# Ledger of designs, part 4: VH-VL binders against Protein disulfide-isomerase A5 (PDIA5)

Target 1, 129 residues: Protein disulfide-isomerase A5 (PDIA5), of Homo sapiens (Human) (q14554r378to506)
Amino acid sequence: WMQNPEAPPPPEPTWEEQQTSVLHLVGDNFRETLKKKKHTLVMFYAPWCPHCKKVIPHFTATADAFKDDRKIACAAVDCVKDKNQDLCQQEAVKGYPTFHYYHYGKFAEKYDSDRTELGFTNYIRALRE

## First folded at step 2 (VH-VL)

Design c08 (framework fv_cemiplimab)
Fold by ESMFold2-Fast, scan of step 2:
Structure c08 (fold): chain C 129 residues (1-129), chain A 118 residues (1-118), chain B 107 residues (1-107)
Amino acid sequence: as target 1 above (129 residues)
Amino acid sequence: EVQLLESGGVLVQPGGSLRLSCAASGFTFSDYAMTWVRQAPGKGLEWVSGISGSGDYTYFADSVKGRFTISRDNSKNTLYLQMNSLKGEDTAVYYCARDLYSEWFDPWGQGTLVTVSS
Amino acid sequence: DIQMTQSPSSLSASVGDSITITCRASQSISTWLNWYQQKPGKAPNLLIYEASSLQSGVPSRFSGSGSGTDFTLTIRTLQPEDFATYYCQQYESYPLTFGPGTVVDFR
């Protein structure tokens, strides 16, 4: 028998549309922004990636925890956006999520520990010392 | 046009103090980190100090730590280097330079000569 | 600290020559190396950034190459205005360090 299609759910807000302490960067402002912060942990991601979706709340909580520290930033780059594709290729992003630590905009190392708020906060706390 | 103009270099006795200035024009000064690089007569370049665009973060070469301070006044578009406890080995032409991106220095000022001698 | 060395310390060349200057780092610096030119009595100017990228306004006869610890600056078809001292500079870590310079003199 005829079944009425359920109305599509309203679009969920993108990570960028959520009001958080994460700095959402694009190719044209990435370098200038990172250079203004002593320590930046950058998450390169794709919105469709299940592993990225799982880590986003943890990374967001980390950014919010350090929001009052002017030396620290947690930034994110959406590698699916047209204007970010060159940036993600230049930064040698080969999968999602990828985490890089930058010291005044200079790539220092890849973060490859626990993708949890605790893991990220412990890493950043160590950088402050 | 983008310009940097340095001033303050003079003859100073050992143990003395001196403040150098670098006046910037032609760009949004607060958007750029700045640096001081020195060159002893007939010698090569030596990085001295750097400061972030906000002025909140500073870095120094070990040879000047504790003696020199770097600061900036973004409302006046001016970079400063306060030099204390001067030694003979501090004799050099001091250049200020804009950190165009990631410690890529462009442009440089004309330099100001500091001579430390009795 | 990362120590930078350059070779040769000086070289003599004629207009029209092609020359190569080498810069070596005491540890790997990836591609995080700049080259500067300094003419007598003048401030340095940026020639090449990130090992191989030519700064705007710099003639195409200048080129840079290398990664890790070994880097080269090449000047093709040397012009009179190219007689100068050339410095490499690493920006892998603080303190920033320069090479001792290579003097390119007229033969």
Scores: ipSAE 0.006, ipTM 0.548, lowest interface PAE 14.7, mean pLDDT 88

Design c09 (framework fv_cemiplimab)
Fold by ESMFold2-Fast, scan of step 2:
Structure c09 (fold): chain C 129 residues (1-129), chain A 118 residues (1-118), chain B 107 residues (1-107)
Amino acid sequence: as target 1 above (129 residues)
Amino acid sequence: EVQLLESGGVLVQPGGSLRLSCAASGFTFSEYYMTWVRQAPGKGLEWVSGISDSGYSTYFADSVKGRFTISRDNSKNTLYLQMNSLKGEDTAVYYCAKGSYDEYFDYWGQGTLVTVSS
Amino acid sequence: DIQMTQSPSSLSASVGDSITITCRASQDISSYLNWYQQKPGKAPNLLIYYASSLQSGVPSRFSGSGSGTDFTLTIRTLQPEDFATYYCQQYDSFPWTFGPGTVVDFR
């Protein structure tokens, strides 16, 4: 038998590089995009944050569950990017992850319930009543 | 019972201004998207403008953008359409309509006729 | 903008007939389509929302079907009060747009 070192695997794609139903927004398009959607749940995050990393699969699954509903969006904003710093300050983001619900672009409330696919999905379904 | 009552339609000269009002009753006005839809004599329906429940977001058809302003007073249950720089092409019956959960227009007012002519 | 077309532009029918009118969107609008009825000199009224959902108080002889780009409104056993103009409307994206209307006339 012989041990052969394998080539290092390619770097994992960032959340933004993954092909998902999550809308990745920046300061330039945030307000315009949200105004066009009746309901948007926004996750403000930092890529290095361990708590954010744990939630990303759940939030992504939620976005994918609502992909066929054109009035609903799950969006994400990377608050570490220079171009997004003003946006995250204007939206009063104090830590990561932070979840805000917007109704036609107007901030309505913070989401502070379970950070699971079930929690997010139940919250969004309740908004449709 | 849901009721929408439009008022303000009159004859106005080209280049003039006019404000339409829509008085709403029978529902929680502040919770619903509201819209204006017009219909020129003998023609079909044309969406003109819409406003979110809070008034934060407003939307306009290209034909009226920059000339018309939509607003609402949730304390008075009233929707407004301010029309400036009126053109002959703006001659129409203007309907106020209530949006529903999925943005279909479930209730309409009787309409108010705006005529733009010399 | 999403363009809406309707076919036919007009049709003549008799009481008791079953009629079908169609609506086509220039791009995929999922099921975000409504149907309205307008009688001469009156405001429109909502018949069908979300492509196939019957509005409360609307007779069951009205039905809607379709998704994506092609939609149909069917009226079974046409009644005298059904002679009117029918409009489809998409609400997938702004600006919201109406079809040009289909006039249903007495034969």
Scores: ipSAE 0.007, ipTM 0.610, lowest interface PAE 9.8, mean pLDDT 89

Design c10 (framework fv_cemiplimab)
Fold by ESMFold2-Fast, scan of step 2:
Structure c10 (fold): chain C 129 residues (1-129), chain A 119 residues (1-119), chain B 107 residues (1-107)
Amino acid sequence: as target 1 above (129 residues)
Amino acid sequence: EVQLLESGGVLVQPGGSLRLSCAASGFTFSSYAMTWVRQAPGKGLEWVSGISGSGGSTYFADSVKGRFTISRDNSKNTLYLQMNSLKGEDTAVYYCAKDEYSYGWFDYWGQGTLVTVSS
Amino acid sequence: DIQMTQSPSSLSASVGDSITITCRASQSIYDYLNWYQQKPGKAPNLLIYAASSLQSGVPSRFSGSGSGTDFTLTIRTLQPEDFATYYCQQSDSTPYTFGPGTVVDFR
């Protein structure tokens, strides 16, 4: 807040404030939410991170592509929020973005392939039976 | 803490109309589907209606199709059930419930509001 | 519409007993089945989702199993607070449907 504060221009909507199919999770609902889905791809991010900003549209498009598949979710965790710091440490998040795949809430593997809608979609399609 | 509070249940004559409300707090309301489930006195649970987080998709049980409308006001964190052409068979406690990310699993429920349809 | 049935409609049990309740769907619902507990005068509580996944905060004595059309809810070492009505519910497709319920009474 400045010495002579004035009303700033309206902020751009955060990812969490945008209406998308991405599930925005916090430490207190992370475990229980993931257990309810057979397959969840989770993006751990920081809002200020340029690499994260580039991936967000691709990850959002992926979530929207699978919105009608009840076995699948794409979720995101903002690791900069105080309430999420313990969660991101527990999940061994060392940098942003980090992608983890969970099977009924159990960590299965890190996703390290292309950070594009096509990359995410191909990965998730391979998990479907 | 997730809280859901239903209101609007009263005695109504057959053929009448009534609107129920459900005030939600403790979660990002617009991100979750919501549902109405009813229970007639001494009977089991009956799913009535569901609505997506955006309000763009609505679903109804066959017993209420054409008579009931579900809607939501995400700016007020409120869910509604508009009930028209009420019948004695609609007498029940009406619960609103949170559908965690539209999975069809109702993890939090309100206390219920009693609707009695009788002459 | 998918029809759900439960068996038994009621059972009497004592604290410390282990009980099982069965639920059947009129067609395959894969693992899209949930179990709820309801105590008199109260709203239902979600116990189990996806046939076998325990809801957060629910005691481990509750367990679910099954897939397709046949499902079971098991309560090990029944506690006083477990005397309630139990409902299964399919979440495969709308309209969602509940079973008729099973009343668990103190013997």
Scores: ipSAE 0.000, ipTM 0.536, lowest interface PAE 14.9, mean pLDDT 88

Design c11 (framework fv_cemiplimab)
Fold by ESMFold2-Fast, scan of step 2:
Structure c11 (fold): chain C 129 residues (1-129), chain A 119 residues (1-119), chain B 107 residues (1-107)
Amino acid sequence: as target 1 above (129 residues)
Amino acid sequence: EVQLLESGGVLVQPGGSLRLSCAASGFTFSDYAMTWVRQAPGKGLEWVSGISGSGDYTYFADSVKGRFTISRDNSKNTLYLQMNSLKGEDTAVYYCARDTYEVYGFDYWGQGTLVTVSS
Amino acid sequence: DIQMTQSPSSLSASVGDSITITCRASQDISSYLNWYQQKPGKAPNLLIYYASSLQSGVPSRFSGSGSGTDFTLTIRTLQPEDFATYYCQQYDSFPWTFGPGTVVDFR
């Protein structure tokens, strides 16, 4: 017989459950939401991906930095969710994380620079000049 | 069902202080920015103050800066407006409203609470 | 601050009429313009956001258009419940500002 183990601690909150300025989008609201913002940087991710987990705090800090600018958004899409698989395929997401920049909802380019708060914020600032 | 209920509006003398409360229910309160909008009797709408979902960032109209403070208690689903150094021109119905990234607007409003500043 | 103006200040109309209300911003606000309806003794209700997007539950007879500095709210085939005050609001930059309102009265 074994000792009854202590109850496990509560699970850590998911990115979507954290109180941040990141817009968590799904297939049915993605296009409607993006067209309302002049500039949106979107992170397509999978919760199990180690590279994604490393970037999340940097991307979150970037979203928080621009939260008061109504023309700018940092958004995220969980491509592992069944309801988002069609969206991620439509947006040509082939790996995680993938970063796309949209201008009033139109895909403009893939972001391939530094995956740090400084890299993201410098990119977004340049879009406004 | 989203509900917002304001309270605290009373008659107060010029120079006095008052705290308004807005009780929220039917949604995850901490996920939304909140705002206060006022309306003087027979007049239009005037935005007063806003607060981020975290409570870390606050914004004020110039007419109330230095006199009003906005805060929230996410554990109690309650928004507050602390009003100091009240003036006659602060007489208005005060509405709390939910501010959302989904519509970039104020999608749900409370019924309002009347603040009268008079001797 | 961004100044908002509305025209007309008031208008009289009959059930079945189509009406247009205009809103002007003192500077370019892109499409960050909302329309609210307020009935006597009631809180405002969001009708249209981002210049032309109809809020869920709002009848399709309401429509918005415009960008930059000039915007319009159109109500087709006025119903009795549409007699109210309408406000535009810019959501481009702090502080957020409202227009002075347009009163739509029964003729």
Scores: ipSAE 0.006, ipTM 0.541, lowest interface PAE 12.7, mean pLDDT 87

Design c12 (framework fv_cemiplimab)
Fold by ESMFold2-Fast, scan of step 2:
Structure c12 (fold): chain C 129 residues (1-129), chain A 119 residues (1-119), chain B 107 residues (1-107)
Amino acid sequence: as target 1 above (129 residues)
Amino acid sequence: EVQLLESGGVLVQPGGSLRLSCAASGFTFSDYWMTWVRQAPGKGLEWVSGISYSGGDTYFADSVKGRFTISRDNSKNTLYLQMNSLKGEDTAVYYCAKGDYVFSYFDYWGQGTLVTVSS
Amino acid sequence: DIQMTQSPSSLSASVGDSITITCRASQSISSYLNWYQQKPGKAPNLLIYAASSLQSGVPSRFSGSGSGTDFTLTIRTLQPEDFATYYCQQSYSTPLTFGPGTVVDFR
């Protein structure tokens, strides 16, 4: 008998690897995806950012709450991926997280309110009225 | 030609304060994330602090949290590191380094400025 | 915090050799890993970013590979100017962390 060291726990799945209603977008599909939705709230983030990590559960819950509404999407863009750097610069992302609202793919405004499920949900509900 | 020039490194007593500056030229300073990385004599690299291109977000290593602050003046193309409550363990060459448009790697580094904390 | 380890801590090699340096993260960092070269008395220089992307101006004999927790830097046909210390660095999570370095010395 030999007691082996415990195996390390499996790595936590990245946000993109989690099965959620958040649409994870890249530069190549960003514009085409957004123009098909009446309302899209986009979270621009960096995986290493502590502020982003705290918001992710709230934003994910918001996306899941609107999953059955064909006119609404909650999308995320990882701005540290090489293929997304041009997109994040073009969208004037000045820090993480940054939240932009798009109407049929057109930038309408920056979201600067509460970074909670309630805050995001109230904002999106107001857009439907 | 991208240039980063650190200044301010001197001998300081334990418990003292010091401000380092990094003068940037050859690129649009306000478009890039910036960082400070230090290296103690004969030791490896240690990340100290980082700042977003607007100055709105700042990040620190646990060893310096509460003692150091990072700031930038985009009108003067200058990055700063304010160091308070200095300890002997803070003795190091301090490098200023340029991030990319996103804070993911450091493509240009200054020559470094030596900070010595000793009596 | 994410801990980075490198192996070997040092190696001796001759011009023309091919060498590999390994870097391990204490948790998955996807491809958010960079490699830097530092010569004595000089500032570090970026070689590889995003695990495998070669920085502009860096010779093609340098290559990076890996994802998740295990990464390698390979230098093919080692040149005299390649004798230096090499550091890996994760950019997945703050605080950003560097490996302890690998010293490549002339045999």
Scores: ipSAE 0.007, ipTM 0.562, lowest interface PAE 13.4, mean pLDDT 88

Design c13 (framework fv_cemiplimab)
Fold by ESMFold2-Fast, scan of step 2:
Parts: sequence; structure tokens; C-alpha cells
Structure c13 (fold): chain C 129 residues (1-129), chain A 119 residues (1-119), chain B 107 residues (1-107)
Amino acid sequence: as target 1 above (129 residues)
Amino acid sequence: EVQLLESGGVLVQPGGSLRLSCAASGFTFDDYAMTWVRQAPGKGLEWVSGISWSGDSTYFADSVKGRFTISRDNSKNTLYLQMNSLKGEDTAVYYCARESWDYSGFDYWGQGTLVTVSS
Amino acid sequence: DIQMTQSPSSLSASVGDSITITCRASQSISTWLNWYQQKPGKAPNLLIYEASSLQSGVPSRFSGSGSGTDFTLTIRTLQPEDFATYYCQQYESYPLTFGPGTVVDFR
């Protein structure tokens, strides 16, 4: 029951390691996963990016809000991973974070509104109505 | 029933402008992405332009970029194609079509409207 | 841009024949391919979406297959109403592109 008091604290979990409703996608499964969802909002990010770090809690809360809607997903792609560099280039990601909306896997539009839980949820709610 | 009705096709001179309309009925228009596809006499289908369900994203074939604009008025259930700087090679039947809710196929098409560009 | 090709450009067939039309994409499009039928003077009709899914109301004699760059449309036991032009179309990315079409004529 006693941990070593001099041991360093465990490292902070990465976004991918957190148990959330965000779908973490890689180049290998991006297209097939998006095809199965009517509406997907995708956040392209870099773990080191300060603007990305600020948005992550808001985007995560949005994903959790829609977790019971089988046709809606919030997904994220780490563009710094070697496996994802081709994907992020193909999707014309020029900076981080970048948000794209996909309709059954087809790119429909770039999301450029408020990067808050309220902004994201209002956008997605409009898609359902 | 889903219906799409195109209008506006006429004879126009090279360099002229024309606006096509597509009136939609029988479905919730603002839930669907829409497209324009054209067909020159005796030729195949050519995708011209697409617009997202919200109207915020628009896409164009290289042959019409900078000359055509696509727009929609969701309050009027109407899709538009504004055609500027018309050329002889723009002569075609122009179809409006709806992208399906459940897949990316064009599931309903209008009857088409003929645009002739000639001196 | 993704370029689509079809073969043959035309074919002649008789009622009762089985025919196959091929469509090829210049790069991989996964299963993001549609097939359309167009009769003279009429708008196109969607036959098959996502390479192999039959559109509601389309006769079961129509079938599609393929993935990646190579796709086929098969019509088994050709009927008089099947003499038409057939187009493939990719929706992997914009600009969307159609194949040049295959004309199926009465022999």
C-alpha cells in the first residue's frame, strides 16, 4: 500500500491513452472508420502544440456529449506520428489544430468556428436537425 | 416524393452570364449536399460543382473554376449555379442532383436544362 | 485529380447475354465508386453505390465488385431495358470524376 516516496510521478497519459469517446485514428484506418459514421468532426493536431492542448478538453467533452449517437463521431489524428504524415498531407493540413467535417467519410467542409465545447456541440447539433 | 426541377437554360453568347436554378421538394433540403453535373451533346457526364449541406463549402471542376459559383438558399429549398464568362465548351444539359443521406451516391436527379453557348 | 477509364467504350449484346464493364481509377479509391445508367434523352439513374451495394429498386441482375483501382459492373441475363450507357464515378476526393461511359447497344 506504500509507494516509494522518492519515485518520480508517472508520466501524464497522452490523449490517445485517456479513456474518452474520441476516436483516435491513423492512416491505416481513417477512411474505413469515417465511412461508417454519418457525421465525423476530425481534429488534426500535434501533441506539442499549445493551441491544440487548450482545445483538447473542449473537443473531448464534445465527443463525450455525443457518445450515445451511433451516427456521430469526434475523431483525432496525431500528425506528428510517422504513420500519419501521408494522411495529414493528403487532407491538406497546413497547421494545428485543423478541424474537418466528413459526411460518410467524404470531406464536406473545414470547421473554423469557436474552438470550445459550446461551439463544437452547436455545430454538430445543427447537423442532426 | 423527392423532386428536383432545373430552370434557366437558354441560348447565350460567348462571354455572357447565366444563372441556373434547381427547385427541390419532398425532402429536408438542408440535410443534403447537392451537385451540378453536365453533359455536352453526344458526350459523357462531367461533374461541375458541389456544395455542402450548409452551403459553407463549395467545390469545382478545373474547367469551371473562377467562372462558375455554386450557392444554395436553404430557406427556399433552391440550388443555384451562376455561370460567368461562358464558352462554347460550356454547351451542355445541366443536371442538379442530390447526394444520398446514407452514402455518397447521387440518388435523385432533375430532368436537366439545356444551356447553349453560341454566337 | 483522379482519372477514371472504362472498357470497353462500347459493346453490342443480345437479350439474355451476360456482360461485364470495367472501370479503372488512376489511384486507389478504396470502394468509393458508384455506377450509373443513362437511357437516351433521360437523366442518369444510380445503380450501385460503394462499389457493390445495389440501389433500392434496381434489379438483382445488376452487380458490382472491386476495390482499389479496378472495378466491374456485371449485368446477368440482359433485358431490353438494359440497352443504355453506363458510367462509373469516384467519390474518394474532389473534384469528383466520371468515367467516359460504356455504350451497350442491341446487336
Scores: ipSAE 0.007, ipTM 0.574, lowest interface PAE 9.8, mean pLDDT 88

Design c14 (framework fv_cemiplimab)
Fold by ESMFold2-Fast, scan of step 2:
Structure c14 (fold): chain C 129 residues (1-129), chain A 119 residues (1-119), chain B 107 residues (1-107)
Amino acid sequence: as target 1 above (129 residues)
Amino acid sequence: EVQLLESGGVLVQPGGSLRLSCAASGFTFSEYYMTWVRQAPGKGLEWVSGISDSGYSTYFADSVKGRFTISRDNSKNTLYLQMNSLKGEDTAVYYCAKDFGSYDAFDIWGQGTLVTVSS
Amino acid sequence: DIQMTQSPSSLSASVGDSITITCRASQSISDYLNWYQQKPGKAPNLLIYDASSLQSGVPSRFSGSGSGTDFTLTIRTLQPEDFATYYCQQSYSYPYTFGPGTVVDFR
């Protein structure tokens, strides 16, 4: 029996540690993974960013909605990781979060609409038409 | 004209090494994934290896993994295949090919270079 | 690794016939399947990508269909220049794999 009222709560699991349908990518697998998906929406983020934290549940729900479609992916890149800094620079990421749409690995456009599950889902559904 | 030209195919002894080259012209070589595909005499096509546009990511068929390495020099528009510990089963015409944009299909092929592994 | 099979291994057909070649994957590959034509002594030529998309410059008599594990290549109104070997190839996962080929002979 021991108590410490000043002990911090257990750390929350990182987005990458959560069991979700989001594909967490790094520089060494980014190109190969995107090339195998007809449509990929990528979220470039930083774990410390408050705006990123608000979007993560919406983006995760979107990924889960499309998990059974092998041609569609929602992917995320942590731009604070040392190994990902070159990738985020090459993809012209200027702030967080940044959303890019890739068609078979080719950059097609920046997504600048609503950062909600409904917004992301409607965007991806429109790409199939 | 868009063209790929392989070179380096010769007769080598089992256990030997050989490097193949593929010279690219008529397209922006640095923007495309490249691949090597081989074909043994009278047999079908076998995918051997692939490399990303930057050269950072490389991929291999199980039959060559650990023995072959793929590399590229974007400043010289040249693709390479280093083949070590060659076996009789490696006897084939080796083609280099360009991936079609983002579709993982091979739209441009070289003429092929014959590698024969025999005593 | 994903194994690819083709049927038939060879076929004989007359000019003007319509022929169908089938390709099967050992697991679902969605529509990440390509078709190639190879004439004797020459490099392969891309005919169809993404299961059903016709490559630029390829005659419209060629068509591809299917998804998942079962795919077909159809050549309508077969022409003399169509005698060749045809290969399917999956691009779903590395290592990429080709089918064993189907030889199309005229006679």
Scores: ipSAE 0.007, ipTM 0.563, lowest interface PAE 10.3, mean pLDDT 88

Design c15 (framework fv_cemiplimab)
Fold by ESMFold2-Fast, scan of step 2:
Structure c15 (fold): chain C 129 residues (1-129), chain A 120 residues (1-120), chain B 107 residues (1-107)
Amino acid sequence: as target 1 above (129 residues)
Amino acid sequence: EVQLLESGGVLVQPGGSLRLSCAASGFTFSSYAMTWVRQAPGKGLEWVSGISGSGGSTYFADSVKGRFTISRDNSKNTLYLQMNSLKGEDTAVYYCARDLSYDWSGFDYWGQGTLVTVSS
Amino acid sequence: DIQMTQSPSSLSASVGDSITITCRASQSISDYLNWYQQKPGKAPNLLIYDASSLQSGVPSRFSGSGSGTDFTLTIRTLQPEDFATYYCQQSYSYPYTFGPGTVVDFR
């Protein structure tokens, strides 16, 4: 098809619509998915949040860095979705973005360090030894 | 204090329908998943159904799938179990319970139970 | 569905005895196992969650252990109020399933 230069640009794909190594989870599959991974770093976010938008490329790059390790995952939960509101409340998410580390599905700690690919990857590598 | 009170258990004919209610008090009802567990006379516990805090997600045991529906009214702090196409094997005491499985705990508070008898 | 079994189906014990009840899952459930106590005519009460965590208010004579497929509930120095039926339950996957129960009777 011929490109139309005067047409409005197509809408940007949502993070969930992008083909990345990030596991996009919902309340219904959150616990069962996390149980199957030794280490999971979860980003709780809102699509409209500017701080979240800035971190998304860094978090995605981190997920891609560990894509070949079957025991490690980087996961994301959209807390604005109606079906995820219970999940985000139960996980004590008080703002966006919020990062939690889970060990075989069990909450271990909140991640409060640098929101960069380097910060995330160094954190996960330390968990692996 | 946390309190759960079931009601609605009666004698029903096979093929009939019945709705059970569970009135909750003493906690923020909408923040907790809820569940129904039944126990046939002289038998063990059987998990029946579960519902998320918002009511957006529901789960059922294979034995009741397609016949039972679970719902909640968070404005009234009430949990419901709608039972259709009742069978003799559905005869049991039905308990409602608060479900902390999402928080890695179990069912920490239970109601007293309500007896449903399905017989001709 | 994950099937749960318990052993023994029943046991007779005296006050002061130490008893062990075993629970087995048909597949690995990690630590997602709860133990409940039910007294005649009463609703069950939660004793242990997450395989080994003691529920608040439950006496320390109760303990749980195990992971994966094999789990145990131990009651040390059995008291008169401990004569009851005990159930294990997995919360690893829907549908949730209970074991058939173990009846602890007075000898």
Scores: ipSAE 0.008, ipTM 0.572, lowest interface PAE 11.0, mean pLDDT 89

Design c16 (framework fv_cemiplimab)
Fold by ESMFold2-Fast, scan of step 2:
Structure c16 (fold): chain C 129 residues (1-129), chain A 120 residues (1-120), chain B 107 residues (1-107)
Amino acid sequence: as target 1 above (129 residues)
Amino acid sequence: EVQLLESGGVLVQPGGSLRLSCAASGFTFSDYAMTWVRQAPGKGLEWVSGISGSGDYTYFADSVKGRFTISRDNSKNTLYLQMNSLKGEDTAVYYCAKEGYTYFDSFDYWGQGTLVTVSS
Amino acid sequence: DIQMTQSPSSLSASVGDSITITCRASQSIYDYLNWYQQKPGKAPNLLIYAASSLQSGVPSRFSGSGSGTDFTLTIRTLQPEDFATYYCQQSDSTPYTFGPGTVVDFR
């Protein structure tokens, strides 16, 4: 079934290892980074979560679409990492993925709409108007 | 109550150096970016420099790049501006200011200012 | 660098008047614009942020509007304490830049 059953292909790069416009944040730099962006949409995720895996390409495409806008960011936090557990608990993350919108670093609302590039992009564009 | 108190402004010779300080109180200093804005006698406001809450990111106006450095000591709630190679056109009242609560990149609280005079 | 201009450079007004000050950016700054008031011998104070949001404690007679490149500050029913210099400032990108200021004098 697989081409090499006793020698699987090398694992795919993690989201953090991919060269994208997504800002991968940790507890130590989360607040500081968000304060410098007027609008930040944050995806809280777990690498093992199937729902997260399906959203990652859409979220990445959204981040890339806004890469030249100095006041907009799409950021991600891996809630499974030890150093991020306190952050994800403080932000009341109860499941994965969870999307929060922050305005100059202040929590404004949860994003609960379509988890597609179009959905995210339309949301962010509306925030600028 | 947020308070910012500046010090260090004196008369300095051209080519000299000076360090300004801004003592902050009434807020969690390390959570807010800080800035220096100057005003030459009888002129308008000119943004000089800014620093992130952590101190990891610094920004400068073109007129001071390479001559001024901004830093902070979060354990002492103090902001600094190190001014080197001073010129006559650096003569101004220097204000320190704090980024706003809701809109960072607005300056919601300002110190009273400290006068720096660069003259022979 | 983003250049900011203000109009007029100065204006004379009487208590009770409504006045408008304009600010223009050399390129689009969206709504990343602040307005400050400065009285003689004092530090500036923030009036309006994000082009149209009134700072806490600032009287409602002050209002801001605009987006992109053109912005206005309006003061309705001018009070004696409103005679001051007003500055706009863009916060879109560093270096942050201020307008040259508008002096509002008693007529």
Scores: ipSAE 0.008, ipTM 0.581, lowest interface PAE 9.6, mean pLDDT 88

